# VH-VL binders against q8wwc4, part 26

Target 1, 195 residues: q8wwc4
Amino acid sequence: STEEKPQQHQKTKMIVLGFSNPINWVRTRIKAFLIWAYFDKEFSITEFSEGAKQAFAHVSKLLSQCKFDLLEELVAKEVLHALKEKVTSLPDNHKNALAANIDEIVFTSTGDISIYYDEKGRKFVNILMCFWYLTSANIPSETLRGASVFQVKLGNQNVETKQLLSASYEFQREFTQGVKPDWTIARIEHSKLLE
Short names: E, the ipSAE of ESMFold2; O, the ipSAE of OpenDDE; V2, 0.75 times the mean of E and O plus 0.25 times the DockQ between their complexes.

## First folded at step 10 (VH-VL; framework fv_burosumab)

Design q1 (at its last read DockQ between E and O 0.60; V2 from the best seeds 0.71)
Fold by ESMFold2, fold request of step 21:
Structure q1 (fold): chain C 195 residues (1-195), chain A 118 residues (1-118), chain B 106 residues (1-106)
Amino acid sequence: as target 1 above (195 residues)
Amino acid sequence: QVQLVQSGAEVKKPGASVKVSCKASGYTFTSYYMHWVRQAPGQGLEWMGLINPSGGDTSYAQKFQGRVTMTRDTSTSTVYMELSSLRSEDTAVYYCARDYLEGYFDYWGQGTMVTVSS
Amino acid sequence: AIQLTQSPSSLSASVGDRVTITCRASRGISSFLAWYQQKPGKAPKLLIYDASSLESGVPSRFSGSGSGTDFTLTISSLQPEDFATYYCQQYDSYPTFGPGTKVDIK
């Protein structure tokens, strides 16, 4: 019914998103400490987060291009199988909106960190990463509730309109002795595009 | 209020072991991790490892794995660090340091000088 | 491992001077950096945590700044009790320390 108008012409904005309250921030720091203390002393949440941002940009681009064979080593098999069906059924404009350019990821946050043992005593860590990114993809407003339209300066007096989208990627690694130290994407959500 | 009091200086021969104690007071002993950090004379600081006093679980720096043992006694609020197979390069001041699950240290013991010489 | 360097290794200053000490990490560590003061024969004392947060009881002339790889400790007006060695320490992974910066009289 309504279309968001660009806010405050030709102004630089600091986008503040309340994705981590102080209690969650403290909890994340405690979990990161526990990982390096007990699982891998070289583990760094900062280095992980930088790598996760790169992985998000890469995987989201491959998803948008339907290059599922290239994702087989990066995404858990069950997840990739379900994603093939979901992504293939998307309109082209929704597929294009999946891709996040690394330079247009405006905010990254760490969500839940899960540290657990399964029934067989295997050690796992799951880290949920949340990404907010800008896109120029043409998405009808009826499909993106709450989407914001931003003015972005590209040069002197040049203005570009972009939409802000979010995604959540859950990374999983097995820390069991003798297991290859690989991170696999165990869940992908684009909360406005993919379920 | 918060205080970490360590045992006195030690002089050892190469190949011996040393056990340093650190008695905590002024806080709930089992709620904080205890780390050990050493400093060779005129040198910087080197992390050795940690112990969770609640369960006694430990994690050691790779350099000391196999030579260091950290234990605790909750009834006396005391942690211990034992370093075996001493070498002259182990000559240092050894500190216990308190941490609340972050990895930085808000309180330190006064230090224990361990001298290893022939 | 995350390696820290400090600059300068030593400096001489007068009471009342503004002093700036830098710490550089071999890779990004967000704001997971602490600063310690150590006087001869004494244990280190925490000054700053999370790069810029002043520890309770530390004089306000001490301040910290930086994030990522580059960090500074500033003493706005040096006092006689501030002549010491200053260490940075990261805790983004297992703790490592910088080599120290010695602040001497004059």
Scores: ipSAE 0.674, ipTM 0.874, lowest interface PAE 1.6, mean pLDDT 87
Fold by OpenDDE, last read:
Structure q1 (fold): chain C 195 residues (1-195), chain A 118 residues (1-118), chain B 106 residues (1-106)
Amino acid sequence: as target 1 above (195 residues)
Amino acid sequence: QVQLVQSGAEVKKPGASVKVSCKASGYTFTSYYMHWVRQAPGQGLEWMGLINPSGGDTSYAQKFQGRVTMTRDTSTSTVYMELSSLRSEDTAVYYCARDYLEGYFDYWGQGTMVTVSS
Amino acid sequence: AIQLTQSPSSLSASVGDRVTITCRASRGISSFLAWYQQKPGKAPKLLIYDASSLESGVPSRFSGSGSGTDFTLTISSLQPEDFATYYCQQYDSYPTFGPGTKVDIK
């Protein structure tokens, strides 16, 4: 379960020019519509996205700290096992780069929404969220090919050089009657760090 | 030209049922969702539910669960809303409203006044 | 449920006036907000969708702005036919409407 935490007001907004696929955008809207229509009338893609952002910040931080036990209720077991192996073997600077502070998340987007039923008629929704965040971790450019480097000033802080990283988290929830309405993370990808 | 034409005014007693129709024309009937929204006299708008283009799936507001039934007939391009166990509080103008998978309504029926009185 | 409020509940204005109506959501709803005009005895008419997109056929004097929790409908120059009640409606979740703002002639 992801509780909505008050979002810190970012004094400095970074505009990330991303390629938005209009088709994906429409698809996402349609699927969001279908979710509140047929799964949970209280569902809000807006609220979900905000919660997902918070979850990402929290989970990524725990990952960076190798606190895998604390993720057992948040992340699918299989995913967590795989992550444990991958993350543990990372150098410290890479581990640090996994962590995203909420105020360093510069862009959040919905990648995809999947609605599916199992053979028992149980209803499931998977929502892929993509996050772009700034890290001050010193990662060699060779490792982060294609990563953007930015000079950023956050608040009253001095200008710092940060790298823009991306991560994708897939959230899953069962919308079957009688089932606890918890979102779990079914997939975690840090493309430049864990792949 | 898109048109939604609803059935005429109804007067019902408490406990009775009412079925309002909404005939659609001027567009591909099977491509749009239809919603029902009601408005009590002098009051705001209240969403009641929706029915998908095929008529196979419905979603009702919790307030009306168990009392409302929405159906549609593709052959006649007509959507129906039946409300049972009527109460005085159900006195309202009932509207059908078209939606293209967005959640807002671009076309509305003219409304059907339903009066529930003893 | 997402609650919408509108301000003011009613206002009096003259032809040619700039009219501004505010809609506030109980939580963030991004841009999933529509505005409707309703005249007495008539069905609502869609004016704005996605907070700021003008519906086809709607005069350009109507405009919508805002995102998150605060939204505004503006009539740049009120016309005689604009005297009506205006409703906001969110569709981030199941549809809910604001209480309406009545625009009367002064």
Scores: ipSAE 0.855, ipTM 0.940, lowest interface PAE 0.5, mean pLDDT 92
ESMFold2, look of step 10: ipSAE 0.558; ipTM 0.829
ESMFold2 (binder alone), look of step 10: mean pLDDT 94; pTM 0.955
OpenDDE, look of step 10: ipSAE 0.829; ipTM 0.924
ESMFold2, look of step 15: ipSAE 0.560; ipTM 0.833
ESMFold2 (binder alone), look of step 15: mean pLDDT 95; pTM 0.959
OpenDDE, look of step 15: ipSAE 0.842; ipTM 0.933
ESMFold2, fold request of step 21: ipSAE 0.597, 0.639; ipTM 0.850, 0.860
ESMFold2 (binder alone), fold request of step 21: mean pLDDT 94, 94, 94; pTM 0.957, 0.956, 0.957
OpenDDE, fold request of step 21: ipSAE 0.854, 0.835, 0.816; ipTM 0.939, 0.929, 0.919
ESMFold2, last read: ipSAE 0.635, 0.622, 0.610; ipTM 0.864, 0.858, 0.852
ESMFold2 (binder alone), last read: mean pLDDT 94, 94, 94; pTM 0.956, 0.956, 0.956
OpenDDE, last read: ipSAE 0.837, 0.832; ipTM 0.930, 0.926

Design q2 (at its last look DockQ between E and O 0.02; V2 from the best seeds 0.00; counts 0 for: pae E 16.1 > 2, placed apart)
Fold by OpenDDE, look of step 10:
Structure q2 (fold): chain C 195 residues (1-195), chain A 118 residues (1-118), chain B 106 residues (1-106)
Amino acid sequence: as target 1 above (195 residues)
Amino acid sequence: QVQLVQSGAEVKKPGASVKVSCKASGYTFTDYYMHWVRQAPGQGLEWMGLINPSGGDTSYAQKFQGRVTMTRDTSTSTVYMELSSLRSEDTAVYYCARDYLEGYFDYWGQGTMVTVSS
Amino acid sequence: AIQLTQSPSSLSASVGDRVTITCRASQGISSFLAWYQQKPGKAPKLLIYDASSLESGVPSRFSGSGSGTDFTLTISSLQPEDFATYYCQQYDSYPTFGPGTKVDIK
């Protein structure tokens, strides 16, 4: 019985060379340093990024399904209200395009990190995360001007045409003593879908 | 040339305090963070905390919170680390280490041996 | 806390040998890893930062590789002055060090 070694599906990592502005990269590193130094010693920008990716996949899926009630604990109320109106009015194909599968997220980038104090002396950190993901949703090319179309061949399956979309999620956490250390999504942007 | 010169060896009794100094030269003192790292005899390295370039902000490892104080004197380009309520387990070589907002250490002091014995 | 392990804990090698030391992190730390050399009675010396960047003045026989959780320090041809203890250190979170790898003369 020749045990056929499971063919390790070489996940063709599409290296989306996102030209991260070297300056932004340095800024991000410095700010990450400041976060673990002065806010949370256990903070890891790497772990955060992975968590953010998972959160994006989950939240985007719920958005696509118009399950807004399930997002109340994850997304700021003001943002959720605005999203509910926008998403509900979208065509079904556009709604479907909101959903990102974690395995189809091809690139994740950390955007700007903001540290600020409010008038009450509360400390906040905002981290903008940018995601690029593939969608099989059939969106008219006219609507997605500039989106790269990729032909993805998965194994012996037919060549499927997928479109590359981008989304930006801003995560916020309050670092005031006594406050629950939860990250919330303070902003959601889906380029070309939620304008 | 960048140099970090630390104070000499100390022998202390349990319950006492020790203050180690680290004098910096050969670079712009106010541009770099300073860290303290200790090493017990025959053991690994343990991060204790950091102080920012201005000396106004510090961050200590949880293990040393309440017992460690880091200070900075810009006029003398010197950083200090004071550890109180000394225990036998605090016997170690203490190092100052320079950092430029990276989290790793490019220059180290020569180390200060602190012995805590009854 | 992010924990680091090193393998092996100690090794014996001869001059001219290729030496490889591994460092493993308890979680992903991207490339936020440094390597240090420490000789007896001396302070650690920075060798590699950002997993693979060689510090200025460090001989080219030293190299670092890896990302995520697994990292490697390589000495291509061991020299007499290279007998020392080597430590990895992560700085993705507050700094932690590996337990060290002692390189002895065979």
Scores: ipSAE 0.860, ipTM 0.943, lowest interface PAE 0.5, mean pLDDT 92
Fold by ESMFold2, look of step 10:
Structure q2 (fold): chain C 195 residues (1-195), chain A 118 residues (1-118), chain B 106 residues (1-106)
Amino acid sequence: as target 1 above (195 residues)
Amino acid sequence: QVQLVQSGAEVKKPGASVKVSCKASGYTFTDYYMHWVRQAPGQGLEWMGLINPSGGDTSYAQKFQGRVTMTRDTSTSTVYMELSSLRSEDTAVYYCARDYLEGYFDYWGQGTMVTVSS
Amino acid sequence: AIQLTQSPSSLSASVGDRVTITCRASQGISSFLAWYQQKPGKAPKLLIYDASSLESGVPSRFSGSGSGTDFTLTISSLQPEDFATYYCQQYDSYPTFGPGTKVDIK
């Protein structure tokens, strides 16, 4: 809770960015092709990834503002219920750190893609998306393991201190014949903030 | 060369549990779903469930919900199926079968005979 | 659950015969149907997927047709190695199998 102003004691850390590798990318493309081939001819992993980035920015902002009513159609009920307790107990600077501005999302990667049937025979696709984003929220370094602090140039003489944070959102869509094609968020992790 | 090698035959008493293994080789283990299908002597094929090896998520046929558990060990590329509260009707050959995310099975294990006998 | 039936349940045929096996689904499954061959003591072997697509390494005398609820497996000229039991399987939802059709030698 007690922090010095960043411009007096700048904290600068650097993380090597590069969470995807060529083999994981190829596997993701194969699974995306299978979704296209066997479930939805209109599916594109590229278009999905851009939409997921927009959804992450929107949902993370609503979470930071504790606007849970606005999340009811976007996030699975059980996930939202669990998150309400965790988010409302956070200090204000930690809540602010949840929000990801779309223009500050530095890296997005597609993780696991899962295709399965539930006990009722319904077909589902789950896509894990991982996001890394910069925040101006001032969080004590001892609170976040593995977090990085970056200095971002703003003009010639201005330097802003930002922290690099990560989050994982799992998107789920039912592909059962006749079901409306909606994605919901079935899992939310904000590394080191909502553990 | 794709291979699915299952553990050996088992003889069990009613009420016991059995755990059958299926070791995969010759392909990327986590890119494919693994299903379990059983066949009682002289009978047809019966789907039991599946596991996604990449995350460990499972889906079970309603008939087996509550009695079957499927797990995997990605370090050994092995899937396990455990069936509890065995009955004589569970006497069958149990197959693991590979699915390239489509729902049909291009490669099958050799089968594991499980005999439940009092 | 989508139920599959097969007809006939068994048949006897001679080498060289044309054999036709029918599979019927309890509801429409588009073309999400596979056919398997199984010999005694062996695992099933995939023959046909997507109702009509031939699996790699399967002889061209095997063919599949149909869509919706009615599907057919045809063996154009039966060979000695084709005496086996044949199963259909749908994958429009969680997998279910037909009861099998046994093809015996006369």
Scores: ipSAE 0.000, ipTM 0.456, lowest interface PAE 16.1, mean pLDDT 81
ESMFold2 (binder alone), look of step 10: mean pLDDT 95; pTM 0.959

Design q3 (at its last read DockQ between E and O 0.62; V2 from the best seeds 0.74)
Fold by ESMFold2, fold request of step 21:
Structure q3 (fold): chain C 195 residues (1-195), chain A 118 residues (1-118), chain B 106 residues (1-106)
Amino acid sequence: as target 1 above (195 residues)
Amino acid sequence: QVQLVQSGAEVKKPGASVKVSCKASGYTFTSYYMHWVRQAPGQGLEWMGLINPSGGDTSYAQKFQGRVTMTRDTSTSTVYMELSSLRSEDTAVYYCARDYLEGYFDYWGQGTMVTVSS
Amino acid sequence: AIQLTQSPSSLSASVGDRVTITCRASQGISDFLAWYQQKPGKAPKLLIYDASSLESGVPSRFSGSGSGTDFTLTISSLQPEDFATYYCQQYDSYPTFGPGTKVDIK
């Protein structure tokens, strides 16, 4: 019910809320049904989404700290190699902005779900997750124009200005019978930071 | 008007098989999944599995894997569930139930009582 | 395996009473919850889907609420025809059902 107004005025604080797109919402629920019906009866899109949120917080922190060796088991090899140069070349404040504290992830959504077999008959699922999070990183306004900002009360006496950022992580798992159920991050995008 | 009409009650001995039918009418048979759910006397509900009538593909609950077979006949808009190696604990009312790719059931058959006794 | 519990297991109420029945899931299931009414000797009947959406043709005295792990079915003014057992069912993974709540009209 709260909408983001088109605003040119810098003093206005906004929360962006969207309604579910009926076609995308139905497609997401149908895809979740197909995963448990045909691939793994125990699969729960809700449980996955909770885990993906935790993984995003963990991986984004490791990225911000340039701890790429700790990411080798979590992120696809080719994705991690492409990210190393991009992340290490960022200014320190941009690196800090990559990190999302779990308590500051204010909105998550499930994007596209891909269910497919490869040419060997192996079963795969890719799930795109989109995250919106607050950061207190010191980012020059001229380098991240258009980002929404919010004031966050930290305890009784302090107010901290925060920026709202978004990221998209694509998760992939092989559901072939007998394969260890591991999710690997197959794509990472941080809007305005890693484009 | 959607209807799911099931075959009549069955009495079986342990070790036998039973085949229950569910005839659909009032909608496009191949557009909806059909599930089977059973209920022991005085007890709650237990999901057994599903069939997609369009292609005939099935998925079974782990508990019934190897004992249950679901089939369909699109020319008569009928789904069948066969349960083999019956035990006394298989005594239950067996329901067919319709689903539009969500996992909840908007229409149910009237139920078929299957009694397994020595 | 997502397990559901219901509370109370049974209750007695008078015509006109407000009745509430709760369902709790062993893990978060978003709004993937349905409620069914079952009268003796009859098949279950869908009342509520997606936790709070009223099925077509179901009287408006029935309502559902909740998300995550805790859900409630409410009958705002109990009628004689509401004597039945009520089941919750989740569909976040393969379907499982709560144990039922029997509503007796005294």
Scores: ipSAE 0.703, ipTM 0.884, lowest interface PAE 1.3, mean pLDDT 87
Fold by OpenDDE, last read:
Structure q3 (fold): chain C 195 residues (1-195), chain A 118 residues (1-118), chain B 106 residues (1-106)
Amino acid sequence: as target 1 above (195 residues)
Amino acid sequence: QVQLVQSGAEVKKPGASVKVSCKASGYTFTSYYMHWVRQAPGQGLEWMGLINPSGGDTSYAQKFQGRVTMTRDTSTSTVYMELSSLRSEDTAVYYCARDYLEGYFDYWGQGTMVTVSS
Amino acid sequence: AIQLTQSPSSLSASVGDRVTITCRASQGISDFLAWYQQKPGKAPKLLIYDASSLESGVPSRFSGSGSGTDFTLTISSLQPEDFATYYCQQYDSYPTFGPGTKVDIK
């Protein structure tokens, strides 16, 4: 699923110091190559990533609002069912922390790409996207062990204390001829909030 | 050293077919993709398609679908590109180009001029 | 298809000049961009890959920069052998090339 990118006044760039696995990086590039080579020549991992970011922002917001009906066409049924149970039981501050605004997403990365065929020869691609975003939700430190706290200024706003959260969304698409080329979310993980 | 040596110039009539060869040497032939890119006289470069290291899988640009066939012979380290139903617009220099799963081309053949004329 | 444009289409320069060629993509392509040099009657030669990585054996006077949609090839000091046509090529999707920039001797 893709949405129009909202107008951003200012982008806050944050360098996330983490361990990058060069092997994973190469693997991702190779698999991206294979996708446009053999699945969809118009596929662009860059464009996909941008779309995924937008989808994440949209879906996470709907989750935070418990608008599960609106997610039925975007998220796999099984995943949505599980999420409904988990999210509904969350306290409000945790629900709020699920929501990521596009302008609060400070880092996006491709975690993994899976290419597989079923017994009927249907082609599938799963792309795991990882998002890092800032939240102003007041989540107890005990719950967010290891989470980073930042002093941030977004646009013309005052300096605020925000916590850095991460989420992983797995996007799936069938690349079989005659099948609608829609991406669906096959997995959603909000570390420290839903797990 | 890596070398890609292509077959000689061809002159064909409209409707005919042409098969260009590209012999590779100086590297592990079965480890690299091979692409074909053409260039009309005085024009830019146009990607035609690719063939995987084993020769079992190909991907062609939509423009050439149904007219182009790429093959490779591991025993001779040679890649072939056959273009059928030739048109005057197919007059171009055709290049084979090596790729290591990236999508850019580090080595090129010297090119094969194919002229299609009545 | 991802479209690439180049600017300028042609330029005249002297030996020793700093030359800058721009390539623009119709959409974001991250760093999936390569630069080639082509001399008359010859095949293209890879200069830069991944937008800014210098190919082995290519003189250091060549450099690439940019990401997303705007890319630049720079020749810090033009040499006699650098008079040629330069092409950008994206490989974020199926390969497409820019129209080329011809660098002529002034």
Scores: ipSAE 0.875, ipTM 0.952, lowest interface PAE 0.5, mean pLDDT 92
ESMFold2, look of step 10: ipSAE 0.598; ipTM 0.845
ESMFold2 (binder alone), look of step 10: mean pLDDT 94; pTM 0.957
OpenDDE, look of step 10: ipSAE 0.868; ipTM 0.947
ESMFold2, look of step 11: ipSAE 0.554; ipTM 0.830
ESMFold2 (binder alone), look of step 11: mean pLDDT 95; pTM 0.959
OpenDDE, look of step 11: ipSAE 0.869; ipTM 0.948
ESMFold2, look of step 14: ipSAE 0.527; ipTM 0.818
ESMFold2 (binder alone), look of step 14: mean pLDDT 94; pTM 0.956
OpenDDE, look of step 14: ipSAE 0.853; ipTM 0.940
ESMFold2, fold request of step 21: ipSAE 0.610, 0.654; ipTM 0.850, 0.867
ESMFold2 (binder alone), fold request of step 21: mean pLDDT 94, 94, 94; pTM 0.957, 0.956, 0.955
OpenDDE, fold request of step 21: ipSAE 0.873, 0.868, 0.868; ipTM 0.951, 0.949, 0.949
ESMFold2, last read: ipSAE 0.666, 0.675, 0.658; ipTM 0.872, 0.872, 0.869
ESMFold2 (binder alone), last read: mean pLDDT 94, 94, 94; pTM 0.956, 0.956, 0.950
OpenDDE, last read: ipSAE 0.868, 0.872; ipTM 0.950, 0.950

